Miniprotein binders against Putative pumilio homolog 16 (APUM16). Designs and how they scored, part 13

Target 1, 332 residues: Putative pumilio homolog 16 (APUM16), of Arabidopsis thaliana (Mouse-ear cress) (q9fie9)
Amino acid sequence: MANNNSFSMSTMFNTIQEILNEEPLTVPSPPSRGGYSLFHIRKAEMDIQRIFNFMTGSEDLKDDISVLDTGTLMWMASLMTSDCDYFMVITTNKNGSKTLQKLMGMSDDMDVFFFEAIMRLFIHVMTDKYASYVTIQGMRVFQQDKRELMYDQILRYACFLAGDQYGCIALNEIITDLDDPYYRDQLLDIVANNALLLSNDAYGNFVVQHVLKLRDSRCTRNIADKLCGYCVELSFKKYGSYIVERLLEAGDVPMATVVLDLLACKTEMLIRLARSEYGNFVVCKALELTNEILTADLFYGLVNRLMPYRHLLHRSPRSKIATILDSMSVPN
Short names: E, the ipSAE of ESMFold2; O, the ipSAE of OpenDDE; V2, 0.75 times the mean of E and O plus 0.25 times the DockQ between their complexes.

## First folded at step 4 (miniprotein)

Design a13a (from a13 with E80R; at its last look DockQ between E and O 0.01; V2 from the best seeds 0.00; counts 0 for: pae E 17.2 > 1.5, placed apart)
Fold by OpenDDE base, look of step 4:
Parts: structure tokens; C-alpha cells; sequence
Structure a13a (fold): chain B 332 residues (1-332), chain A 85 residues (1-85)
């Protein structure tokens, strides 16, 4: 009895939900001045409440950042990052996140505080609606050494982030902004290696779709290889059908992989797919693309399998498949 | 116990320091890939030590762990540059 510990994304998501379902972060009382401070630069008598109000205040206060001296900004950065709960309250706030993104990259010394806080709270920040943009900004403006450590965390948690509502968006933005081929290729490899799992996930499918849009030939081929034998099943699903359609559009090899899956399935399953809400578009696209590139063997393979059942396909009012098949029938 | 947490954090830091020193030697020898692996492991250990230090509320241990994380970051940057050459 082989306990297939199928690493279910659902188990990761449930574990995350358990970590994230901690009580709503109440505005913590100001941490006592005796707390963790890597860099005591200036004893600015700034009240933590003033910092909160400044960070979370309306956009009109943004012009005030330009008038603050570097020492005051460093002190603010130190204070707001000294406590995890306090940092999370600021970072998860819409205005707080925007203000943090403006403060990031102003000084390497200041960025140490932001980097520390982000790394300590990495999953919490990356899975929040507003805080995830702070990490995205850090990946743009931080020094290379800090970005690389953040990349290592992203790689470690890539599948987890891909399955999160906000993490998948952040991950897609990071993938787009990646200028280091080494990290880019590793992240693409993780997506490709987990393509079946991600393609079946409510959020992970957006990551697969995003990666396919990058038109990386190696990654696209690896995704096609991982989805081989599953393209028919995926094509019944809304998001799965989009992925399979993207594979059909990605070139000859990915297209052939999809079409071979369509040809390998049972006739009943193929006809069910061709009549299905989403699968009809996949089958239609497969016919259109195989006809356009003169891939006669694949096209005629599909036509020959579908042609006997054309009468069933005509009953589907939205299906162009019947029209394609009728155009191939020699008028008797 | 707080003492057990402190001990565990220190053990993680000590192990990370060993890995960092081995990684430095590997970089000098030109074995960049193995050095990167050890530095990544060192980072993971230091991150755990930092989490434990934070849970304990020990500022000195937090500072030590963080300083070492920044040193690992520097070494990782150096190693990655050497790989591109």
C-alpha cells in the first residue's frame, strides 16, 4: 500500500490558510524603544502614531516625503519595521503600501529595514492584496544581493504563491520583471514541472497562462510534455481550456502534443469534448491551426475521427466544428 | 523553553557559519555551484534562527542572525558573479 503522499496544492493552501487565519492585525501599541534596531541613527521623537498616520494618510501627504530629511526617514523606516504586526498593519493598508513603495530605493541603508521586514513576513506580504506590491517594488529597486535572497524565497514558495489569489499576481509581475536569466529559468522550470497541478488550480492556471505568453520555447515545451495525456481532461475545464488553447498557439511541437492527445482519447470522449462548453473551442482551434500549417496528418486525423459524428456536432449551436467538417465533405 | 529555543537558534547559527566557511573555500577553488548550494543552506538555517530569535524576543540574537544573513547575501552575490564569468 504505497502511501502516495500526493503533495496536494490543497494541503499547501490549507496550511497557508491556517497561517494566515491568525487574528486580524489590530494596530499594535507602539513597540517600546528598547526593541530590535539594527541601526540607531537618530533619536527622532516621532510618535509611532504619527508614522502610522503619515504612512496610511491620504495622497496629499506624499508630497511631505520630499521634505523629510534622510535621518528622519531612516528613523521612520527603523520604527515601522521594528515590529512585525505594526509593519503588517502599514503594509496591508492601501496607502501604507503605496508610501512604502515610494520610500524603497531612496537609500540602501533604509532598504535594509524594508528588506528585513519583507523577508521576515515574506509569505504574509506576498499573499496580501496591497503588501505584495511592496515585495514587487523591492524586487525592482533593492540591491542585487537583497533581490537574490528574495528570489531564493520566491523559488522556495513558487507553487504556494502561484495558488494564492494575490500571490499569483505578484509572481506573474516578478516573472515579467526578472532580468536575471538564472532565476528566470529556475522559476519557469518550477512552473513547467508543476504545470499539471497549477493548470488545475483556480489561481495557478493564471501563472501557467502567463508563462506561456512569454513564449519561452524551452518552458513551453516542458509544459506541453507535463500536460501530455491530460490535455483532453483539461479542455473540459474553463481555465484548462485556455491553457490548452495557448499550447495549440505556441508552435508545432506543443500543438502536435495537444492534437495527439485528442487523437489518442476514446471516440466518445472526443465527441463529448467537441460538444462541451469549453472543449468545443479547443477542438475547433486544433482543426483551424492544423489546417493552416498544412499539418495534414494531424488535421485529417481529427477530421476522420469527428466526421462520422458531424450530425451530433450540428446540434451544438455555437460550434464551428460542424462547419469545418462540412467544408471537407466532398459533395456527393 | 526559552533556553531550548536559544540553544537551537545558536546551533543553527553555528552550523550556518560552518557552511559559509566551507562555501568560501569552494569559491577559492572555483567550485561555484557547490558553494551556492551551501550558501543557500546556510541562509535557510539563519532564517530559521532569526525566526526563533524573534519569537524569543532576543534583540542580540536577531541582530546576529540578520548580520549573518546579509553576509550570506554578499557571498551569494559574489558566487553568482563568478558563475557568469
Amino acid sequence: as target 1 above (332 residues)
Amino acid sequence: SPEEILKRAQELIDKARELMEEARKLLEQGDTEKALELLREAYDLLYRAWELAYELGDPELIDEAFRLIMEVARLLDEARKLRKE
Scores: ipSAE 0.000, ipTM 0.164, lowest interface PAE 15.0, mean pLDDT 81
Fold by ESMFold2, look of step 4:
Structure a13a (fold): chain B 332 residues (1-332), chain A 85 residues (1-85)
Amino acid sequence: as target 1 above (332 residues)
Amino acid sequence: SPEEILKRAQELIDKARELMEEARKLLEQGDTEKALELLREAYDLLYRAWELAYELGDPELIDEAFRLIMEVARLLDEARKLRKE
């Protein structure tokens, strides 16, 4: 679901406003059936049309690339990146994106053209279904100096990308592929520092879930710290509840942080949560995970708050929490 | 549509349960590497089912998917420990 969420963090908000105020990219439509004549096409338009046909052509394009000399490939790279519209029409095409990815890494001189075009159009490329993979390929095959500048841009726009339909997918791919601990740790810190906002977002929650799946102790602790005080509120929400459950499962310290947050709210609110559509799963998970000797204080804390109200818990939702509580009333 | 999403989620869960049962048999037989492969596939299917269940807002389906994800995680840990032999 595309939801209009308000941001609580000024740095992210200012970055997003800057991006939203950029001139929208205008991708040229294909010529209308009566819009062009061969006799009226300028030289550059004729050359770019040949390049469009080549780049967006069939899957056998790999064979065609192998027969082209380096001078022709260099000319193509120069012309297709000479205009923002040319580049975007090619890269947003499924076959164009795949063909461009094959050209990348073949020549350092050619890569300069691709790098400069990507950096000029970074947000537009990263928020497109197909073009985003051109950037991902560049991060895999470009020279280190270019890759470092690309990482800087990823860090700068990380929160905006995380909130975008295609940007979140691309960002998760980058997080998975990133093996440089300097850039990886900074990216994980940005996600963690913005965890509350992202956890409430229709697309950002998947980025938070992804980084929690990495099982990075430092990142997980940072997320738990940033969500502390908000776990009950989040647990009433579809996506927020999943984040809290993942945090409960992430280790003893994050689990304790969440459970203490649950215990800090008023009993009436905890019961409402336990009976709610999504929160019941959080409370159930908390009971299951704290049922150990080392966490008996947390378990006991939850049971003491819930047990007097188990009759209400039987009524919703099918009393899974109530079943757990009932099982504990059996004599030794 | 919600009906298509529900059907797909249930198919993914059913397939994951089959893979988990076969993985349990393989662990008992000592074929730890094959069991790990099946458990990884089951985890991926269940994660997708979990996402679909969240989209539906179906508490019973969400609970079922989550319970199975946690069981697969337990079996993966068991299989990794057995590989040490």
Scores: ipSAE 0.000, ipTM 0.111, lowest interface PAE 17.2, mean pLDDT 77
ESMFold2 (binder alone), look of step 4: mean pLDDT 88; pTM 0.879

Design a13b (from a13 with A73M; at its last look DockQ between E and O 0.80; V2 from the best seeds 0.00; counts 0 for: pae E 3.6 > 1.5)
Fold by ESMFold2, look of step 4:
Structure a13b (fold): chain B 332 residues (1-332), chain A 85 residues (1-85)
Amino acid sequence: as target 1 above (332 residues)
Amino acid sequence: SPEEILKRAQELIDKARELMEEARKLLEQGDTEKALELLREAYDLLYRAWELAYELGDPELIDEAFRLIMEVMRLLDEAEKLRKE
């Protein structure tokens, strides 16, 4: 049994240090003996297995990284990134991802290994629950030239990532954390320019919603412009209705855009929307948000269109639209 | 503090789970309108929890909130089917 069946985190660290202080096992050029030594293959397999155990081990390893010397860490970085499968096994593991994130930023030379591995596997990393956070950490700590190349890849694949269950989460984190206004504005522009498509996507709608909640006035105006004329259509839909609600909450201009879209359709359509599974929430939000003195024209525009049909809006006893309209009636 | 943010996110998730369970019962009773109202409220709580989880940088909490949001969407599908009956 390896290591006398005794294995602890302190023993593992010492063992890794001892191995890395020895000359690394190198694959020779075409061997003079007529074949690659199986001992070299088996020793390399044993070395990577020790690194797997270290990287994917418990949270206790997070404190022990600081006691390892730079040479040991450099050797580990080189070996774990030497093969795409090695890197993916580590980075898609919950603890492996956390440990990698702690290693990143410690050394620019070590970061080259991580950067190259991430770039080779960019889509696979960005669409994984845990590995995507390794890329996000790299964008926080890598040298500027590497970060710029990573931003270029994010911009290139933004819509694809937005449509992925884990990619949309990673993209939202990048949008929140991106402090370079040139790349941030370009990313926000891509989201805004594709807002209608993304708003109808099972995952992309979360990206549009996230961007609207950031309250970036330029991006919000761009999204409102792209969705203008589509707010009624979106409000009938499970995903789209939340986008429209976020527009209503995003500022005076987006709110006006939505309400004017609602008022522009025929009364029959507005009533169908107000009675629909998702649209009723949009109409209710619009009434609630415009029920102020500065937006009275919008509010009464909606009320005047809905009031003659309030009997159709009482289908749900707890309908908030009907409650609002009833409060505008002559008191008993 | 991070501890306060985590506590608030957990409270939002817990409340959303309660609303979702109540919505499931209402769907069984055929009260799809009330169920939709509760599911909308649950969605809003979960979205807020999701934002707090991002502030913490907590992948498990982000995933939990996101998975619950997806479950709300599934319940909305169920409510739609029942309404057509």
Scores: ipSAE 0.322, ipTM 0.721, lowest interface PAE 3.6, mean pLDDT 82
Fold by OpenDDE base, look of step 4:
Structure a13b (fold): chain B 332 residues (1-332), chain A 85 residues (1-85)
Amino acid sequence: as target 1 above (332 residues)
Amino acid sequence: SPEEILKRAQELIDKARELMEEARKLLEQGDTEKALELLREAYDLLYRAWELAYELGDPELIDEAFRLIMEVMRLLDEAEKLRKE
């Protein structure tokens, strides 16, 4: 009985609203009940434009932020995060993103506004070129409770983010910066469990490659286990071939997994792979890395399978595979 | 230092661009095998540059590295087509 706890976005919003409703945010009293005169609209419009100009106008905002009082900063944060479209315009701006990153962590009270805005727009922020860095910064500087809620969203959308051009970058950063082994291990488990899908994806493959480079023994083994039986198929593909090469480099167990897949395939398939556009590099890499005393059985296994067909591998006089095989052939 | 990392990333990108340009010329000449080797080397350099760009948190450099990686992939597709013809 798999408890599909479908944590509805609405439940998370309600929980965040419940948490926010417990402390009376002394929202500075909106100015009194008088008719929304055209003057108040104009003043609000002017203030919005001023904030935008402040957030986006200068790279060297360090000096300007330091001069602002806490009340002004809180007001700015509140105003910036009050409208999702306005927040997105600032956050997706190169300078706006940088300024937000500087404002984050200055005050826990101010961070509430930024956190709420990020959570409302989580996928939009994480899949943007500049805004994704705001989330990354939040994961560094926010209080633990806020980071945990953000982790839950990252876990939920990990495969989606891994398949996005900017999301994969943000995901890799978050994986690298994760000090909490519980959340780190869950992310690694998601990557490993989806290794085949991600290895075939234009961006997801970078997440798999990144995770393999972290040299987490458990995760690396889990990826190897998930890709077991698929290494030959992956090796024919652009992105897949790089994953298989990274597995060969990841240690003895992953290397053995790849080589065993190569040895288990039909001879025709292995020769086709060794002659293929991408697979030739994988087979060459496998031969190069197994040419050690500790892996001699794997090396000779490959050599013995390929050697009878070496003449088919001489498509180019520069075939590295053919050169390796020829070096092993005792001159009769 | 961040400056040293940036410099190293740029050096990798520049070298990758050189290899990509050489590979393009080789494809035009019909030397698909050598082109493929250069493109794979370019990919490895660009991937390292991307990792360094990432370490720096430089979105522009990351974007540049990714665009070049995608161009390598395009050139690899072109090379594959030329081998089938």
Scores: ipSAE 0.260, ipTM 0.724, lowest interface PAE 1.7, mean pLDDT 85
ESMFold2 (binder alone), look of step 4: mean pLDDT 89; pTM 0.890

Design a13c (from a13 with M70Y; at its last look DockQ between E and O 0.02; V2 from the best seeds 0.00; counts 0 for: pae E 10.8 > 1.5, placed apart)
Fold by OpenDDE base, look of step 4:
Structure a13c (fold): chain B 332 residues (1-332), chain A 85 residues (1-85)
Amino acid sequence: as target 1 above (332 residues)
Amino acid sequence: SPEEILKRAQELIDKARELMEEARKLLEQGDTEKALELLREAYDLLYRAWELAYELGDPELIDEAFRLIYEVARLLDEAEKLRKE
């Protein structure tokens, strides 16, 4: 007999309203440990637990937040952000994070508390599965002055965040949502300048791939320039191969950069790449994309180097490379 | 050589750890500005060590550099907070 103590949200609301109707909410100064009676300590502890339950208890808090008065919400925001450990417990919770995201942007005065808490715990928030979405929401709804200060932190830690399993997702979302060209271009420049490192990283590669999908011509060129001489090595790797494929798709200059790297390597290395698990897709894509009149020199460069070894490429059952090469052989 | 890269990465990590430890002492002393300078230098060194670790493809060195970057980033956030207070 599982006692489903369905603590009805209505009972919690009524109890919060009863407490709020008595004493004028003087915003308590952060409790200096000294003169608070045991009663004030118990009330504060009870309030902390009630806030936690409110923040974490339900996904459908839309109706519940709409019933709370602005003074109550401000008090809750102040209390939640008064202690870093308590704030982290709420913001790292799936429901807590969702509730925080709903509370953000409701009032500029309330957003001060959330902004300050996020800035104090910036790396911890950005590298958490659920808390990172609080920062993403802040970047959308906070005033410009707060967003600029957050951008400064993102710029400072961009490469670190790109290498984190959750930070890379948050960074990609922020890059997508960036409306300010100045901050956007700085982030793109950081990604481009560190493209080789990020391309070899288990998570950073997703940031490079994301940035290449934005089709920023300047950034794409800068990435191609930074990866010049490394495209063959990258193409042997799972994640690196995706980046090189994205460069091939990104335009004529990035495509030429990749193909020139393929043409500059030793014939043995190129054949090894064309037969490799991931590199075969890169070489195939390079052939497919260069098979145009404007890039005929690049295409024939690849074909001429691969053609003598076509018999080795036919033994790879998954490679379309052999099929492409056979189509170029004039029927004798 | 791989051995030279490993040695260089380890030297960068060791120096960064020294700077981080000095920065912690400076934060305790209230010298936040000097602590921030040392932590920024430590971050740069660790990032270079991470680049070298990836060049080597050494998972243990990558993990070590990554953990230290996380730690230095946390200390930077703490130091910047103390500067505003």
Scores: ipSAE 0.008, ipTM 0.265, lowest interface PAE 9.6, mean pLDDT 82
Fold by ESMFold2, look of step 4:
Structure a13c (fold): chain B 332 residues (1-332), chain A 85 residues (1-85)
Amino acid sequence: as target 1 above (332 residues)
Amino acid sequence: SPEEILKRAQELIDKARELMEEARKLLEQGDTEKALELLREAYDLLYRAWELAYELGDPELIDEAFRLIYEVARLLDEAEKLRKE
């Protein structure tokens, strides 16, 4: 017999979806004694059913959300955040996520309910296709004290989120918006300190690439330093090769780091890289970017290592490198 | 101007979507090598669109570009699995 909470949560979500799609129940008779009763259970289920239908309905039906009175909005916020399953069913729904985002920022008192629900369910919210947008909206509209607590959680789970298909999107959006130097530097340092692991990850590589495109010179240097000595290894790999290409484009120091790594390996390894599925793009970009007067030593370092093997490079379907080498051996 | 940046980003996204659809058809037909080529090109276009969306400061456009990059990544994984078979 399965007694797993995850299994129970899945079946509970299916049950809640059935309730959300039905018409409201007729109001039952009150209990005779006034204690806990089926009436109180049925009323709460009826109320949450109405809220679910409103929150998950078409976007057109909710254009006038600002018309609702404060008491109604507070009641809705309190009830939909009163249970983790209620909150998750709403926020993982496409329209529910959009509607919730419209409610956020309207009232500091309502925002407390949303904030507490998000924090209780942080990982579940941040790793969902639609619910993660609710957290991003909170980072935009909540009061500063709440946002600071959310930053602490982002820092704590940064590497886990970077490795998740939806978490990496949310993390990159938060990184884009982050202007506070205290939290920005800490988050960028976490990404840089884990750059090697993230660079080989299906989703983490996009976070490293995103951080490199910020053009933050300190962070870019930290990433280059952490990847120094690994650029050849990374260049053989699907996701790692993207990172090395981004480093080549990120400035003079990161470019030099990559090219010096390429030049430090044995010539046989460099040729294998130049003929490889992903590494050929790295070597080609290194040649293109160093082909200038100020980087001539790096350029000719590569050319001198590759030129004796020009015939092998021509036989590769990725012979863009061979074309560059040929242009140097043909007299005017 | 911001309007020119937006137009250029949308053009890159539209072209990338076209390449992705062609790649999906090629995967169905078993032409995995051509599909990988198109998906790599789509990735590059979407990355450039992301750069423009970032300069514009448009969060919805940034999210769109990133979602498409992740979709291309999924298709690349699928194509690689099929190639190894």
Scores: ipSAE 0.006, ipTM 0.344, lowest interface PAE 10.8, mean pLDDT 80
ESMFold2 (binder alone), look of step 4: mean pLDDT 88; pTM 0.870

Design n0 (at its last look DockQ between E and O 0.02; V2 from the best seeds 0.00; counts 0 for: pae E 15.8 > 1.5, other shape alone 2.63 > 2.5, SAP 74.462 > 70, placed apart)
Fold by ESMFold2, look of step 4:
Structure n0 (fold): chain B 332 residues (1-332), chain A 111 residues (1-111)
Amino acid sequence: as target 1 above (332 residues)
Amino acid sequence: SEEVLKRIKEAIQKLEEAIRKAERLGDPEEILKAAQELIDVARELMEAARKLLEQGDTEAALELLRLAYDLLYLAWELAYELGDPELIDEAFRLIMEVARLLDEAEKLRKE
């Protein structure tokens, strides 16, 4: 199936129906405040359905939030986070996610409720299209001690998230935002150490590609090392070929790693790769990128292996390789 | 073998229903034991599926792997609700392994 977790729309529908059939949640009375009384808030008859309607309504809720006092917002935060199902119904809704993001950072006391709910439901939140951005917002606005605990969980589940349809997107956003070297380097190391598996994955390849685009020399070297010896195999595959192309673009050492792998295979295999559905693009990019004075040995290594088979390369409908070879003077 | 798979599915469905009922009762120790039992059964299904893949019976392997995935996901949910990090990690690693085996078995079926 396209999504391998159990958080389908049918699951959420059942959760919503159970909430609607339950009695209204009993709200604890607010603490008494000297000189003020909050007893009239009880008459508002707060229940999860009214909170859900508020949280999921209006696309720009900044002005709507301004009409509610802080005490009301605190009680809403307490109620919506009091039950895992309540929180999930709100956070997985497009508008609910946006409204939560606007509420986060307004009050450190309110943020405790959101943080605890996110941590309790971390995997469910991080693998949802909309709820994952609630976690990302928390990492932007929460106190440092909370953010560090959230990064610990991201490190723990990074490989799982990278293989998920929505988790990979959320993980890439976190990698982009993360500038603390302690957590950043550990997260990049996890991606690099799993690079071979992720490079062949429908979702994980996006994470490897994103990390390579950061141009972090240490991480790029680690990825190149893990993929060394596998570049030909990867280049035959839909997702693997994307990674090999990005590796070619990532710097001189990764480019050399790829080209040396191409040159190390038998000529029969190299020609099969050059004519293949995905591999032809890898070979073409390798030729284009090595066609420079400092990499001439790599370039002519490829040209010398390919030139005798130029006639076979012309038989492919979109043979850019043959065009490159035709534009060259024949070596002596 | 088709009848055997049907019997296995029926037994697992009954097990799942009994565990979900125990979960609603809310006994943390019983929920932990249920999660451990789910993992143990899933491991047996995964091993049987690996043998079937070696023998080229990709359809039967796919059925066992889908069942193992369902059991592991339920075990992960139970472990997460308990806040048991070692059990969460164990279930997670097994879910990833089953997902890899499912992908391999599906590719072999299409060949």
Scores: ipSAE 0.000, ipTM 0.159, lowest interface PAE 15.8, mean pLDDT 76
Fold by OpenDDE base, look of step 4:
Structure n0 (fold): chain B 332 residues (1-332), chain A 111 residues (1-111)
Amino acid sequence: as target 1 above (332 residues)
Amino acid sequence: SEEVLKRIKEAIQKLEEAIRKAERLGDPEEILKAAQELIDVARELMEAARKLLEQGDTEAALELLRLAYDLLYLAWELAYELGDPELIDEAFRLIMEVARLLDEAEKLRKE
């Protein structure tokens, strides 16, 4: 009788709350409906300020947009995109970005205005918190010809975008949404070719991690090849350690690449890594994942190098490495 | 504490399996729900880690923060699949906060 203890998220929450001895965090209430009904704005009375107020107003604008005639929407799109500073003020606004995303794809003629504005301000839009989502939406809803031109810009600036706080998010979204194998493969190749640079970057590392999770066998192998000889150095770093852990999980070839780097380094460096804040998890994971019949050579390679220094590893009371090593030293 | 940590890890593993199943089914509502639940659990882990840091249990805090990072990263991936900008932004902000807490925990461990 297998006790189907249906592990619910609620059980985890309760367990964490029991640890915390604190009451559940109250979800903040949604913001109040201060929506200006655009129902009464005559086309002739719309000015730049009214457009701004509309675009940056509350999210319930779906109903208001649906009531606007195509000619009014085209005029609004034209005005919003007529000045780069004005367009940036709208697109960098949370609500403005959301409203623009809703307007995009409604008409090919309207999309011309948005596309041209995005292309003029491409880096500024892609490196902004809210405006980057306008580009992401454009990549979804624009006509193929416009998307191709945007892809060319993304490819050109991919490493720059990957190193930006918001650009890396937008790039990861675009990589995820890409249905075109040609552009997808080019982006993956750029990430793989620059994997060492990106893995050492504060934001680029998220792009490498994202790409590794896509489980593209070619890309994953190319990343492993580019990081070969650098896995130990990366494993000392916070984000680098996550990348190396992802490589260990990515399959036998990437795992072997990482473990071979661990085995190739000086014993002092390996022990330093195994005792390091982030590197201990990498070494632990390498031991855990190699503790199989097919990878026994790699496992015993690590064990044999670490075992003489197990006493130095025991000083970290929570180091699973010491526990693994001790389990191997028990005589049958 | 070690038993609790083990239970949390087992819980996270089951959650990750459930999410992978939801992804395979392609139900956006279930994926969205799972992503939000991941974020919520990660927030609680981060808060637990903060308390552990205050108590001087830096190693336990580091383990919870790593778990929180993994959950947030998974939530971020799910948010990408859904194309939900708010969920992406939330997950990303929390990843950056986990990053900061890890750096603080590192400093405390060296002292």
Scores: ipSAE 0.012, ipTM 0.237, lowest interface PAE 9.3, mean pLDDT 79
ESMFold2 (binder alone), look of step 4: mean pLDDT 80; pTM 0.766

